Miniprotein binders against a2bj90. Designs and how they scored, part 197

Target 1, 235 residues: a2bj90
Amino acid sequence: MSRSARRKTSALNTVLRVVEVFASIQGEGPFTGTYSVFVRLAGCNLRCPFCDTRYAWSLEAGKPLGVEELVEEIARYEPSLVVITGGEPLLQRHPLNSLVEGLESLGLRVQLETNGILPAPARDEQLWRVYHVVSPKDVPVRVPGAKLHPSWVDYARATGRAWFKFLVANEQHVREVAEYVAKLGIPRSRVYIMPLTPEKLDMKELLELHSRIASLAVKWRLNFSPRLHLLVQLP
Below, E stands for the ipSAE of ESMFold2; O stands for the ipSAE of OpenDDE; V2 stands for 0.75 times the mean of E and O plus 0.25 times the DockQ between their complexes.

## First folded at step 23 (miniprotein)

Design VX5 (at its last look DockQ between E and O 0.94; V2 from the best seeds 0.88)
Fold by OpenDDE base, look of step 23:
Order: sequence, then structure tokens, then C-alpha cells
Structure VX5 (fold): chain B 235 residues (1-235), chain A 83 residues (1-83)
Amino acid sequence: as target 1 above (235 residues)
Amino acid sequence: SPEALDEAQWLLRLARIYQRAAERAARRGDYDKAIFYLDLAVELLEEALELFSNPEIRKQIEQELQETKERIEKYKKKLEEQK
């Protein structure tokens, strides 16, 4: 490899396309209630009709930001958790590993949010060390082109650092999730169901929907994920 | 049962939540999102219809279901016109 090719590959590994960085409370999954810095990366390999972050679908919607600069920006918030989300963060896998290395060097905990289409981290990746919340888009609601990569099941078993979060509207959806995770051999203790909430839902209706889905979670012996940020009106 | 009636009434409310979301999406020209929420509304209306025994309520749900299906077909045409 020429010196020029090595410089181009090194420069590509140090820049992320970032849509936004903000501090809030993690509203979803196993880290609900945690004071977090959210890093929303640009680009997605899906076009979910229910996506609330459509502005992040294009890589061009993100600004190029150096990994070192981003680590410094995140560190200023003194977060209890760094949440890497976006469209699909794993589309920027190489610079994302560099980001994780930088954050871990500061003793910061990191959670990735992914749609699970791309392969799970390998043992040699910095991403192997962090927490992952996988949100499959093939069950119960089927998004075209969505398929959970099987390596996420293996990663979950090997590390105990992965959870699976599913959007549900009714008991039939919860049943489909239960069947799906049983078939894949995903432990129920790693499964979260979350209410499928439309944008700008009335607070009374939002609360009732949470109550109904939480009751189904108990009935079906699954974990419940709130949309806590919506309930407390945080970003 | 009272519990079955409560569930049926909830399913109707939830269907209507998604119908309103669909209408908001359609007004923005987001017919993909509109169809998605209307499909969910259809599923919930069909489930509610199975739980209601009252003929007048059933008739109302059947009408709402038909109107929802017609709206889906309308928005599918609109989505194809955008391609």
C-alpha cells in the first residue's frame, strides 16, 4: 500500500459524520434513567416508515467531525453514559471503533444503538467492549431490507452486553416477539418490548399505551422499555 | 366480560390514535408513514370487531374498517405518483 493510501485510510478512520450531540436522560432499554450524552451519527441502511429521525438518513446530513474533537466535546458533559445512535452507527464502523477507544480511555461507559442488520462486533474491535441495544426491524413490524444478523445472538451469548428491543402495538406483536426470540435462542431476560408511539401523541394516550404494553410485558415475561424521554418531555 | 370490553375499547382508541397519526403524515405528503399507521389501525379494528358483540358497535367498526382500507388504497396511489 502506498503512503498516500495509508494516509487516506488513516484520515477516513478519524472522521465521523455527526448529526447532533446533546445531553439528556436515556429514555429506553436497560439504561433507562441514565444521564447520557447522545451522539447521533448520519446515514442509515433502512427507511423505516415510523422513524422519528429521518433527518439522519443521509450521510450528507451529518457534519464531518474528528474523533479527538468529538471525544473532547462528549467529555465536557461529564456523562454517566455515552449513547451512540443515529440512522445506523455501524455504517461508520471504522471511525466508530476509534471513537469508542477514545471514550473508553477516559473511563466513559458506551452504549451503541443499532438496527442489527450489520454484523456484531468482532473480538478485535473496540466495539466488542461496549454495550449494545439491538432494535430488529424484521419483527413484529417488517421493514423492507431488515434482517437481524445472526452474529448478534452469538455476541449476546458471548459477552452478556447485548439486549434486543422491539416496537409493539398489541398482544399479537408481543406474541410474535416471543416466538421470534425463542426461535433464535435469545434469552427473555435480554428482550425488551417498547410501545410503538406516533409523533405528537397526547400525554394521556401516551401513558395509557405505556400501561397496556407494560402489562403485556408482565404477562409474557418480557422486559418493558418505556419511552421515558417522551413521558418527561426531554429530547 | 368487563375485561374483554375494556380491551376492545382500548383497541378502538389505539386504532384511532394511529389513524390520526396517519392523517398527520398524509398532510405532510408522507404517504409511506400514513400507510404504515393505517395498516396498524386495520389490525386493531379487526381485533376489536372480534371482541364486540353489540350489533350497532360492530356496524360502526365495520364502517371505520372499510373507510380505513379505502384510505390505504388512496395513499398507495399517492405514493406511486411520487416515484
Scores: ipSAE 0.870, ipTM 0.949, lowest interface PAE 0.5, mean pLDDT 94
Fold by ESMFold2, look of step 23:
Structure VX5 (fold): chain B 235 residues (1-235), chain A 83 residues (1-83)
Amino acid sequence: as target 1 above (235 residues)
Amino acid sequence: SPEALDEAQWLLRLARIYQRAAERAARRGDYDKAIFYLDLAVELLEEALELFSNPEIRKQIEQELQETKERIEKYKKKLEEQK
């Protein structure tokens, strides 16, 4: 199908299945601390045991929303960043590209969170221009069915608009991440390690875990990602 | 060394954090999450065991390891029953 034909059928692909839309701060990765609107899309191609958003796994958890309606809703929040997450947002790739187009037409900055199983954006996609935080699920915990698509490494190197974020609990996990990213040719400047944080830790435990993982990040010369929203008790 | 003792004590505290997280997950019926956290706790306890030479401490860690592995098997049965 040509680009013209895809536009002619756009009305059929202008709906996203959305679990929730809410304002908060981006608590993780390179945009930590940014006032954000989160758009959680339904559907996931993984069933990670550590997932904290299991309610987004099924497409049925999402409400159908028109892309134009969603853009208007997001804009009313006046966000500094729009974070598209889920589930796995790339399962709804075509209408997602339409959403990105609408958001960018209003000058809104967009960041996508993905498990990286589906390919990175092509140059002719609206998603090509947005920021991506890729969280591979085959290291250090090997989730069945998880495999980082190689195009994400190429995309990150070509554009500088992708980063890779890994959940770790201890130094052995960090070593495994370091070996993984070296093997794949992912520059360490694009790599974040983040504390593997269960729900409902008391503040002392949460801070202690953050401190230990941050120290490992320094030791291994990797970037550290907090889970800042947990520290400040935001959604 | 002081650094090794600090690391060993941290590994024990972290293992117990994950054990409590597993218990919470199991109470909600999320046995796959519970098993995940208990497997992680086993890894941390095994690491800590390698760092302690005191026989009494090692025996306590070995007991905790065995109890954790028994809970993993219990939750595996529960997970299968959910299928």
Scores: ipSAE 0.853, ipTM 0.939, lowest interface PAE 0.7, mean pLDDT 92
ESMFold2 (binder alone), look of step 23: mean pLDDT 89; pTM 0.888

Design VX6 (at its last look DockQ between E and O 0.94; V2 from the best seeds 0.88)
Fold by ESMFold2, look of step 23:
Structure VX6 (fold): chain B 235 residues (1-235), chain A 83 residues (1-83)
Amino acid sequence: as target 1 above (235 residues)
Amino acid sequence: SPEALDEAQWLLRLARIYQRAAERAARRGDYDKAIFYLDLAIELLEEALELFSNPEIRKQIEQELQEVKERIEKFKKKLEEQK
């Protein structure tokens, strides 16, 4: 590694509260199908009733893990993508930037999943250089306390590294998403609609819901996100 | 039309999917999730009702709507008891 890379790696002595680390396939959004390591960070600033990962809501649900140790663990999987998720990962912003620095020093590609309430990365943050999938929770089903920070739209325009993903159940929800993104100036090419899928659907129901939402994506000229990991029965 | 009937039937199936999801959530004590799915089911049943003309089918949907609203009230009480 260069002297610059060694210097950046040596700053990685901070701690993250981590719920779980596991290998799987990215099942959602623009990187669907990619062999990934998922890092689920503890803590969330929302209490979405539809949340599938309530076990990550409390910061205390995470175990403290040093950033350097975490980077080494992730690297052993040889991932094509590192997905940082949670809870809301930006609640641990400072050590998260340290993690990103370590992963980038090894040439690893990183994607962050966020509800978009906290501001987008500043140009001088390590997070500036990673990919972001932003899932606003104030449309269509409007979670109390949710509001997309406007900096995410500016960030997406400046970098091309952010996409916006929305859970939908029917055409009225898709219309609401379309109106919302048009108002904010988010181009359709950056928007994904994804089926609002409850836990433990049988496969026929899961496939029909996917088919119906995919047809709406075509009708409304939006991108479709599957929940591929559910279809192929991976975590 | 065949397209309107297909959509109406799908809305009914989806409403029932969310009702079953709500019951599963309630069994785990996740009453806020259960209420969320029942609210979605109401939305879908109301949309389906607008697409059916047959009075007997409409009456069945209206009864289902009332039953879902009653379940929501019961789950709201359960949610308050958890507090």
Scores: ipSAE 0.839, ipTM 0.933, lowest interface PAE 0.7, mean pLDDT 92
Fold by OpenDDE base, look of step 23:
Structure VX6 (fold): chain B 235 residues (1-235), chain A 83 residues (1-83)
Amino acid sequence: as target 1 above (235 residues)
Amino acid sequence: SPEALDEAQWLLRLARIYQRAAERAARRGDYDKAIFYLDLAIELLEEALELFSNPEIRKQIEQELQEVKERIEKFKKKLEEQK
């Protein structure tokens, strides 16, 4: 490889396309209630009809930001957790590994949010060390082109650092999730169901929907993920 | 049972929540999102219909189901017009 090719590959590994960086409370999954900095990366390999972050679908919607600069920006918030989300963060896998390395060097905890279509981290990746919340898009609601990569099940077993979060509307959806995770051999202790909430839902209706899905979580012996940020009106 | 009636009434409310979400999406031209929420509304209305024995309530749900189906077909046409 020429010196020019190495410089281009090194420069590509140090820049992320970032839509937004903000501080809030993690509203979902195993880290619910944690003071977090959210890094929303640009680009997605899906077009979910229910996506609330459609503005992040294009890579071009993100600004190029250096990894070092982004680490410094995140560190200023003194977060208890860094949440890397977006469209699909793993589309920027190489610079994302560099970002994780930088954050971990500062002793910051990192959680990735992914749709699980792309392969799980390998042992040699910095991403192997962080927490992952995988949100499959093939069950119970089927998004075209969505299929959980099997390596996420293996990663979950090997590390204990992965959870699976599913959007549900009713008991039939919860049943489908239970069957799906049983078939894949995903432990129920790693499974979260979350209410499928439309945008701008009334607070009373939002609370009732949370209550109904939480009751189903107990009935089906699954974990419940709130949409806490919606309940407390945070970003 | 009272519990079954409560569940059936909840399913109707939730179906209507998604119908309202669909209408909001359609007003923005998000017909894919609108269809998605209307499909969910159909599933919930069908489930509610199985739980209700009252003929008048069943008739109302059947009418609402028909209206939602017609709305889906309208939005499918609109989605194709955007391609």
Scores: ipSAE 0.868, ipTM 0.948, lowest interface PAE 0.5, mean pLDDT 94
ESMFold2 (binder alone), look of step 23: mean pLDDT 89; pTM 0.884

Design VX7 (at its last look DockQ between E and O 0.96; V2 from the best seeds 0.88)
Fold by OpenDDE base, look of step 23:
Parts: sequence; structure tokens; C-alpha cells
Structure VX7 (fold): chain B 235 residues (1-235), chain A 83 residues (1-83)
Amino acid sequence: as target 1 above (235 residues)
Amino acid sequence: SPEALDEAQWLLRLARIYQRAAERAARRGDYDKAIFYLELAVELLQEALELFSNPEIRKQIEQELQETKERIEKFKKKLEEQK
């Protein structure tokens, strides 16, 4: 490889396309209630009809930001957790590993949010060390082109650092999730069901939907993920 | 049972939540999102219909189901017109 090719590959590994960086409370999954900095990366390999972050679908919607600069920006918030989300963060896998390395060097905890279509981290990746919340898009709601990569099940078993979060509307959806995770051999203790909430839902209706899905979580012996940020009106 | 009636009434409320969300999406030209929420509403209305025994309520749900399906087909046409 020429010196020019190595310089281009090194420069590509140090820049992320970032839509937004903000501090809030993690509203979802195993880290609900944690003071977090959210890094929303640009680009997605899906076009979910229910997506609330459509503005992040294009890579061009993100600004190029250096990994070092982004680490410094995140560190200023003194977060209890760094949440890397977006469209699909793993589309920027190489610079994302560099970001994780930088954050971990500061002793910051990192959680990735992914749709699980791309392969799980390998042991040699910095991403192997962080927490992952995988949100499959093939069950119960089927998004075209969505299929959980099997390596996420293996990663979950090997590390204990992965959870699976599913959007549900009714008991039939919860049943489908239960069957799906049983078939894949995903432990129920790693499974979260979350209300499928539309945008701008009334607070009374939002609370009732949370109550109904939480009751189903107990009935089906699954974990419940709130949409806490919606309930407390945070970003 | 009272519990079955409560569940049936909840399913109707939830269907209507998604119908309202669909209408908001359609007004923005997000016909893919609109169709998605209306399909969820159809599933919930069908489930509610099975739980109701009252003939008048059943008739109302059947009408709402038909209207929802017609609206899905309308929005599918609109979505194809955007391609």
C-alpha cells in the first residue's frame, strides 16, 4: 500500500459524520435513568416507516467531525454514559472504534444502539468492550431488508454486554417476540419490550400505553423498557 | 368478562391513537408512516371486534375497519405517486 493510501485510510478512520450531540437522560433499555451524552451518527441502512429520526438517514445529514474533537466535546458534559446512536452507527464502524478507544481511555462508559443488521463486534475491535442495545427490525414489525445478524446472539452469550429491544403494540407482538427470542436462544433476561409510541402522543394515552405494555412484560416474563424521555419531556 | 371488555375498549382506543398518527403523517406527505400506523390500527380493530358481543358496537367497528382499509389503499396510491 502506498503512503498516500495509508494516509487516506488513516484520515477516514478519524472522522465521523455526526448529526447531533446532546446531554439528556437515557430513556430506554437497561440504562434507563442514566445521565447520558447522546451522539447521533448520520446514515442508516434501513428506512423504517416508524422512524422518529428520519433526518439522520442520509450520511450527508451529518457534519464531519474528528474523533479527538468529539471525545473532547463529550468529556465536557461529564456523562455517566455515552450513548452512540443515529441511523445505524455501525455504518461508520472504523472511526467508531477510534471514538470508543478515546472515550474508554477517559474511563467513560459507552453504549451503542444498533438495528443488529451488521455483524456484532469482533474481539479485536474496541467496540467489543462496550455495551450494546440491539433493536431488531424483523420482529414483530417487519421492516424490508431487516434481518438480525446471528453474531449478535453469539456476542451476547460471550460477553453479557448485549440486550435486545423490541417495539410492541399489543399481546400478539409480545408473543411473536417471545417465540423469536426462544428460537434464537436469546435469554429472556436480555430481552426488553418497549411501547410502539407515535410522535406527539397525549400524555394520558402515553401513560396508559406504557401501563398496558408493562403488564404484558410481567405476564410474558420479559423486561420492560419505558420511553422515559417522552414521559418526562426530555430530548 | 369485565376484563375482556376493558381490553376490547383499550384496543379501540389504541387503534384510534394510531389512526390519528397516520393522519398526521399523511398531512406531512409521510405516506409510508401513515400506512404503517393504519395497518396497526386494522390489527387492533380486528382483535377488538372478536372481543365485542354487542351488535351495534360490532357494526361500528366493522365500518371503521372498512374505512381504515380504504384509507390504506388511498395512501398506497399516494406513496406510488411520490416514486
Scores: ipSAE 0.872, ipTM 0.950, lowest interface PAE 0.5, mean pLDDT 94
Fold by ESMFold2, look of step 23:
Structure VX7 (fold): chain B 235 residues (1-235), chain A 83 residues (1-83)
Amino acid sequence: as target 1 above (235 residues)
Amino acid sequence: SPEALDEAQWLLRLARIYQRAAERAARRGDYDKAIFYLELAVELLQEALELFSNPEIRKQIEQELQETKERIEKFKKKLEEQK
């Protein structure tokens, strides 16, 4: 195989469908407040009615970008964290592992956001060493087809690099989350509850909802996730 | 108790937040999102109903609950028509 032909074959494994790349603050989960570059990958295996990023559902929404080119673009922002999100990033698993390899070779810290339907990383994947925030959509919000793959619990216990984040509106939802994580053996220290916020709330409503859910997090001894980017009006 | 009254009043305010969100979604033609928020509002109204003892307040909540359920059915029809 000539060097030109080998490069063409390698390009099939080094291209991602990317919707957008931008700098902002990580507003949710354990890394809240961190200066981050977000990489939104195209394609999703769910159609959540509450999704704020419907424009990323179709794979065709993404532009093909070479992984090496993408790594260079990300590095120019000098991020403290690279957040891989989407859609569902694990639909592009093979080239995603290549991206992670490139980012980690530069010493960049990486976090993946996933709905947890596809399996957790295997030990021989680059994704094994990445931080993961897993947002199951089968409790309490009950999106059809959104079954958490059991390997995520095993991965979290083996590595300490996964957390589980749940959208909640009220105490009944928090009770359902507590029962769900207890049944699965997920430690409370790895669980976040986050306010289910519709679009275009005024600031008073947004703050009251945050306050009510944060109080429930304390009551139930769970971690609280804000939606900080909404509170500070960042993308 | 004062805590139960505060919680019940919050549940009503939150239900109305989701009802307004559903109306915004419906205006855009996003009937799946609208139905989702109205179903949340139904849950919250049912929870609030269990916390109020005053018959006049309970009757008002029951009427709002029925109206919300009827809106869900109308939006389900509209969602099907979009198919």
Scores: ipSAE 0.839, ipTM 0.933, lowest interface PAE 0.8, mean pLDDT 92
ESMFold2 (binder alone), look of step 23: mean pLDDT 89; pTM 0.883

Design VX8 (at its last look DockQ between E and O 0.93; V2 from the best seeds 0.88)
Fold by OpenDDE base, look of step 23:
Structure VX8 (fold): chain B 235 residues (1-235), chain A 83 residues (1-83)
Amino acid sequence: as target 1 above (235 residues)
Amino acid sequence: SPEAEDEAQWLLKLARIYQRAAERAARRGDYDKAIFYLDLAVELLEEALELFSNPEIRKQIEQELQETKERIEKFKKKLEEQK
């Protein structure tokens, strides 16, 4: 490999396209209530109609940021968890592994949010060591081009560091999730259902929807994910 | 049953929540999002209709369902015009 090719590969592995960095409470999934720094990466391989972060769909919507600089920025918040989210973070897989390495070197816990379309981490990736919340977009709501990569089931079984989060509106959606996870051999203990909330829902309606879906979670023996940040009016 | 009626009323309420979300999306030109929420509203209205026995309520839901389907087709056309 030429010196030029090594320099280009090194530079590509050290820069992320970042939309925003902010501190808040993790509102969703197994880490709900955790004081977290959110890193929203740019670019997505989907165009979900219900996406609340459409501004992150283009890679160009992110600013280029060095991994070292981003690690320093995150560390200043003294987070209990670093949440890597965005459009689809795994579109920036190489520099994301470098970011994880930097964060773990500081003793920071990392959670990735992914749509599960791209392959799960391999054992040689730094991403193998972190927590993952996979949000499939093929069930119960079907987004065109969404298909859960089977390696996420294997990763979940091998590591115990993956959970699956599904958006649901009614009992039929919960049934479809239950059937889907049973078919894939995903343990119910790793499955979260979350209310499909539209933007600008009033607090009374938001609470009622949470209550209804939580009751369905109990009925169907699934975990419930709130949208806690919406309930407590945090970002 | 009272429980079935409570569920039916909830489904109707939730359908209307999504219909309002669809109208907000459509006003922004987000017709993909509008169609998505109206499709959810249709599913919920159909489920509610199965649970209601009252002929007047059923007639109202059937009308709302028809209007929702017509609105979906209108927004599909508008979405195609944006391409």
Scores: ipSAE 0.870, ipTM 0.949, lowest interface PAE 0.5, mean pLDDT 94
Fold by ESMFold2, look of step 23:
Structure VX8 (fold): chain B 235 residues (1-235), chain A 83 residues (1-83)
Amino acid sequence: as target 1 above (235 residues)
Amino acid sequence: SPEAEDEAQWLLKLARIYQRAAERAARRGDYDKAIFYLDLAVELLEEALELFSNPEIRKQIEQELQETKERIEKFKKKLEEQK
């Protein structure tokens, strides 16, 4: 976008529909363990049966917040990482780019969580410079309509700022993930497998599931993602 | 082998974990989540069945599998009623 067009777009898209803002740790993926502020945006283009944040599906679940106000709220937490999640944050792409601009002007590191259906950032977007954890919902769980946009693979190769994270329950799922990422040309160094953990799992079962999936990650030479916030009982 | 037996026992345990998760979801009226977990349990029970040779154990797994499939159909009807 030209500088003039971007300025006009930012003025028009200075509001985000936000479900919640809270501090916790990033419990999953490459930034596991990082003190983070989570910004959950409203709206999703999927209705995954396993979703644990169904309250964020509707755009009406979010309150309109000005981007400048939101940047100030986030900054007061003094986060080491700002995690933009949702629903699907890219449904609010234009004001999201404004939020990223504000956060980056303060030197704050940003990570986006996305289901990857909408295209990866273009080079002239503020989102181009942030980190992305892409969670395709086509494999192994096969949510209808959840096809990963191919631009995410190109983006990951061009920038090194995207990783791909998959929920798995057993070795058959891991095999399906391995076949999927090989077909798409996603290098294994960019792939995380994570335990498919139901709500209210007791601690022994949670640890055993982590152990089993971690062993599979080693066997298949993939990265392992815990669900660390569950292990330490944080939101 | 010992590795196959350990795998089979784990698959059974995990299937039962997902069955309990499905019951919790169903109690909240989340029948799509319940069906998702029961479908996972079916997959795990079928994999475990391939690994056991003992006929008494296989009969138990087959009964559990049939009961799980019946619950899936019950919850599918409940889900459609919510729509």
Scores: ipSAE 0.856, ipTM 0.938, lowest interface PAE 0.7, mean pLDDT 92
ESMFold2 (binder alone), look of step 23: mean pLDDT 88; pTM 0.876

Design VZ1 (at its last look DockQ between E and O 0.92; V2 from the best seeds 0.89)
Fold by ESMFold2, look of step 23:
Structure VZ1 (fold): chain B 235 residues (1-235), chain A 99 residues (1-99)
Amino acid sequence: as target 1 above (235 residues)
Amino acid sequence: SEMLRIAKIYQRAAERARRKGDYDKAVYYLYLVAELAEEKGDLELAIEYLEKAAEIAQRANLRQLEALVYDLLARVYEALGDKEKAEEYRRKAEEIREG
């Protein structure tokens, strides 16, 4: 009991290592199209060869920013959604829970993007109450060192607040996703496939990838995620 | 076909990455081109792209990606019926992951 009051005060003064904060449109997954503020946290436990945010890999790329100050900055944008991304945000789990507490106290809706290597939130974490888009990198894209922690499936089932988003380049990848989610017991209503998109594609190339993967999503009865921000040229 | 157009997208991306010195991207996109060639049934073309990817990975000391390339080489050689080559590449990949 004596620790609960000190914890609350200490949580308000904790810091996060933040690479950038900016407003845009959520371009991917179930919240596509939502006016959002993105908070990109530093540090990642993977080195995906196709990563388009390599500047967030090192924890040193982030500036230490107090949670209270960060909440105030985010609130000024009046977002419909706060997207916490990175790197891998769960590497900064404890101060991240403090940020979520602050954002929820203002009634702001929060979504986390994670590669799913670290465990899903526990019931006593503030992160338990937010939405999660989990993007495993072991299947089908086979990033070295990637492995989905099994607790994410339990979390999704218990809460209904997690979706699983997979980068795919071809039909074999989609087949592998279908097998993977079936084995894990993830219902297809919670599964998105998204085109694996190299940098600097022209619009014709971008539309061809979208068209192909969308057609496969229909064929395999999975949800399709665009990369809408690329199509409309937003960050 | 549509599959060939998609393969060209990744092929061009691999070349752009190689020119910039982003060798991990180059290797990975060549690996994807090889997967598309395999999906079309062109196993010899898949091997050509994988050998290019392996060479880049070796020169750039990209050990984990090199192992990934060897995994696919093993799968393609198995499909060709060359079990000796398939096992050779499986062993190469395992040695990288153990060391």
Scores: ipSAE 0.883, ipTM 0.943, lowest interface PAE 0.6, mean pLDDT 93
Fold by OpenDDE base, look of step 23:
Formats: sequence, structure tokens, C-alpha cells
Structure VZ1 (fold): chain B 235 residues (1-235), chain A 99 residues (1-99)
Amino acid sequence: as target 1 above (235 residues)
Amino acid sequence: SEMLRIAKIYQRAAERARRKGDYDKAVYYLYLVAELAEEKGDLELAIEYLEKAAEIAQRANLRQLEALVYDLLARVYEALGDKEKAEEYRRKAEEIREG
């Protein structure tokens, strides 16, 4: 057995802590409308007060799943995209690189969702090849302990495979996002604003928030991210 | 107004969170209501919501959210021209972050 085959087998034998795997439509960011398999990983380095996935905060909330088994499970859905999300997926960086290698070997497209606190992928990581939607929690939502790692700006510039998605509730938030991305040298074409939606809204309330933030996106010349899955009542 | 409708959405969400014991969510949604009041120019209403947010944060020992509330109180009082209260709340926020 070649050294390469032994490295592939050892990488595929890594374990992820997985909360859930499900098929749906990507409701957010640049891939909105895409038929996707979602892999929600356990553990988060933040405690956002507005988090809708609090059940994923603990690593113990996830079940241990082998990378090979997870690749096979994902492949059965015939997804147009694999979305890796959770609390913070990059807390499981090592087995996550193995997962990406497995998925890419099948020709599957992969998108990571991250809060951007941990460093961006290095060139030697499998994660370097995938798409990233970074959701900073420092600006404008000011989550305690949140800070965007500067390497994400460098990664975005080097690869063109990163977008930045900001939660916003008002026009001041949109202004702060515009100033923040200008200061960091992030192109506006890579910036999305998304409404901060409380849980258990009715459809009228949900549409009101979407309408307001979409109008602000046009005014401020930023991209708009819906919460499409909430609007169409999908997971 | 549209802003008033949105403020009511977050206000109702804060009250739902408070009733469930989700005090971190309650404080943060009240903070968002206060920001909408500030954006509208209703600084007195902003203070009312921030005082309520601070009270909940103190009772629940949510120190970092309490400091966030104090930052906005300082900004609102500065906008009202009350420099003394603005400085008081800046100091209170700093004391939480240094401690």
C-alpha cells in the first residue's frame, strides 16, 4: 500500500461530532436557492444571544460519525451543494479537512459557513479549495468575544471563494457594515446583509423585516441575503 | 412607521424570551429596540428600553451584555447633551470590561 493510500485511509477514519444531516434549499448568501445537504457540526466558540441553533453549542450535542460514513450519507441525497455549518465548524478543522477531501473526490461542491473567529484555511488544507461564507459577529451585532480573524480578508483576496454575510437590524448596522468592509478592503460585491430574525415570527412580521433590510441593501449598494428557508417553511 | 412596526417585532420577541427565561436574548432584543428608537430620534424611549435591558442583565449576571447596554446609554445621553450621564455609563461599561 502506497504512503498516499495510507494517508487517505487514515484521513477518512477521522471522526466528526455531528448534530444533524438533512436535505433542504440553501436559504442564505450567494448560493440561495441551491438544493443542498446540510451538515451541522457540534460545538461553538461563541454564545450569540440571538442564536437559533443553541442546541449545537456543546460538542457533546453531536454524535460521533466517521468521515467515510458521512460522505456516503451525503452522497445518497445527490446534492447540488454540501453546506457545512453548525456552531463553529472550524473547531473540528482536522476531520473537516478529511470530509472535504472525501466530498471533492466525488465531485461534490462544498460551502463552509463560519463565524470567522478562527484562522482562514492555509494553502495546504483541503478547506482552501471550497467556498466560504464568513459571518462576522463583531460588526454590527457586537457579540462578546467575537473578532474577525484578519486572514479571512487575505483568503478572500487570494482565492475569490469567500463572501461576508452580516446580520443587521437597522440602518445604523448597514452603515457600520459599509464602513467596516471599506476599512478592511473587502469588495462590496462580496458583502451580504441579512435580517436578524427573532424566532416564532409570523409570515407578515418575517416579510416586514426582509422588506426593510432589502431596501437598505439597495440604498447602500450591498447584496441582500434572505432567510429563504424561513419564507418557504423549509428546514 | 416602518421602524415602529419593526421595533414592535423585537419588543414582542424580547418579552417572549423573558417569559421563557432566555434573559440573554431578552436583553439583546431590548437593545435592538433601543437602537431603532435612537434611529427614529426618540431618545427618551431608547433610554426606557436600555434601563429595562440593564436591569434584566444585572439580575441575570450578564456582565458583557450589561456593558453593551451601557455603551448605548452613553451614546444616547451624549446625543441628549447630558455629558455627565454619558461619562457615567462609559465608566460603568469600562469597569465591566477591565474586571
Scores: ipSAE 0.877, ipTM 0.947, lowest interface PAE 0.5, mean pLDDT 94
ESMFold2 (binder alone), look of step 23: mean pLDDT 86; pTM 0.837

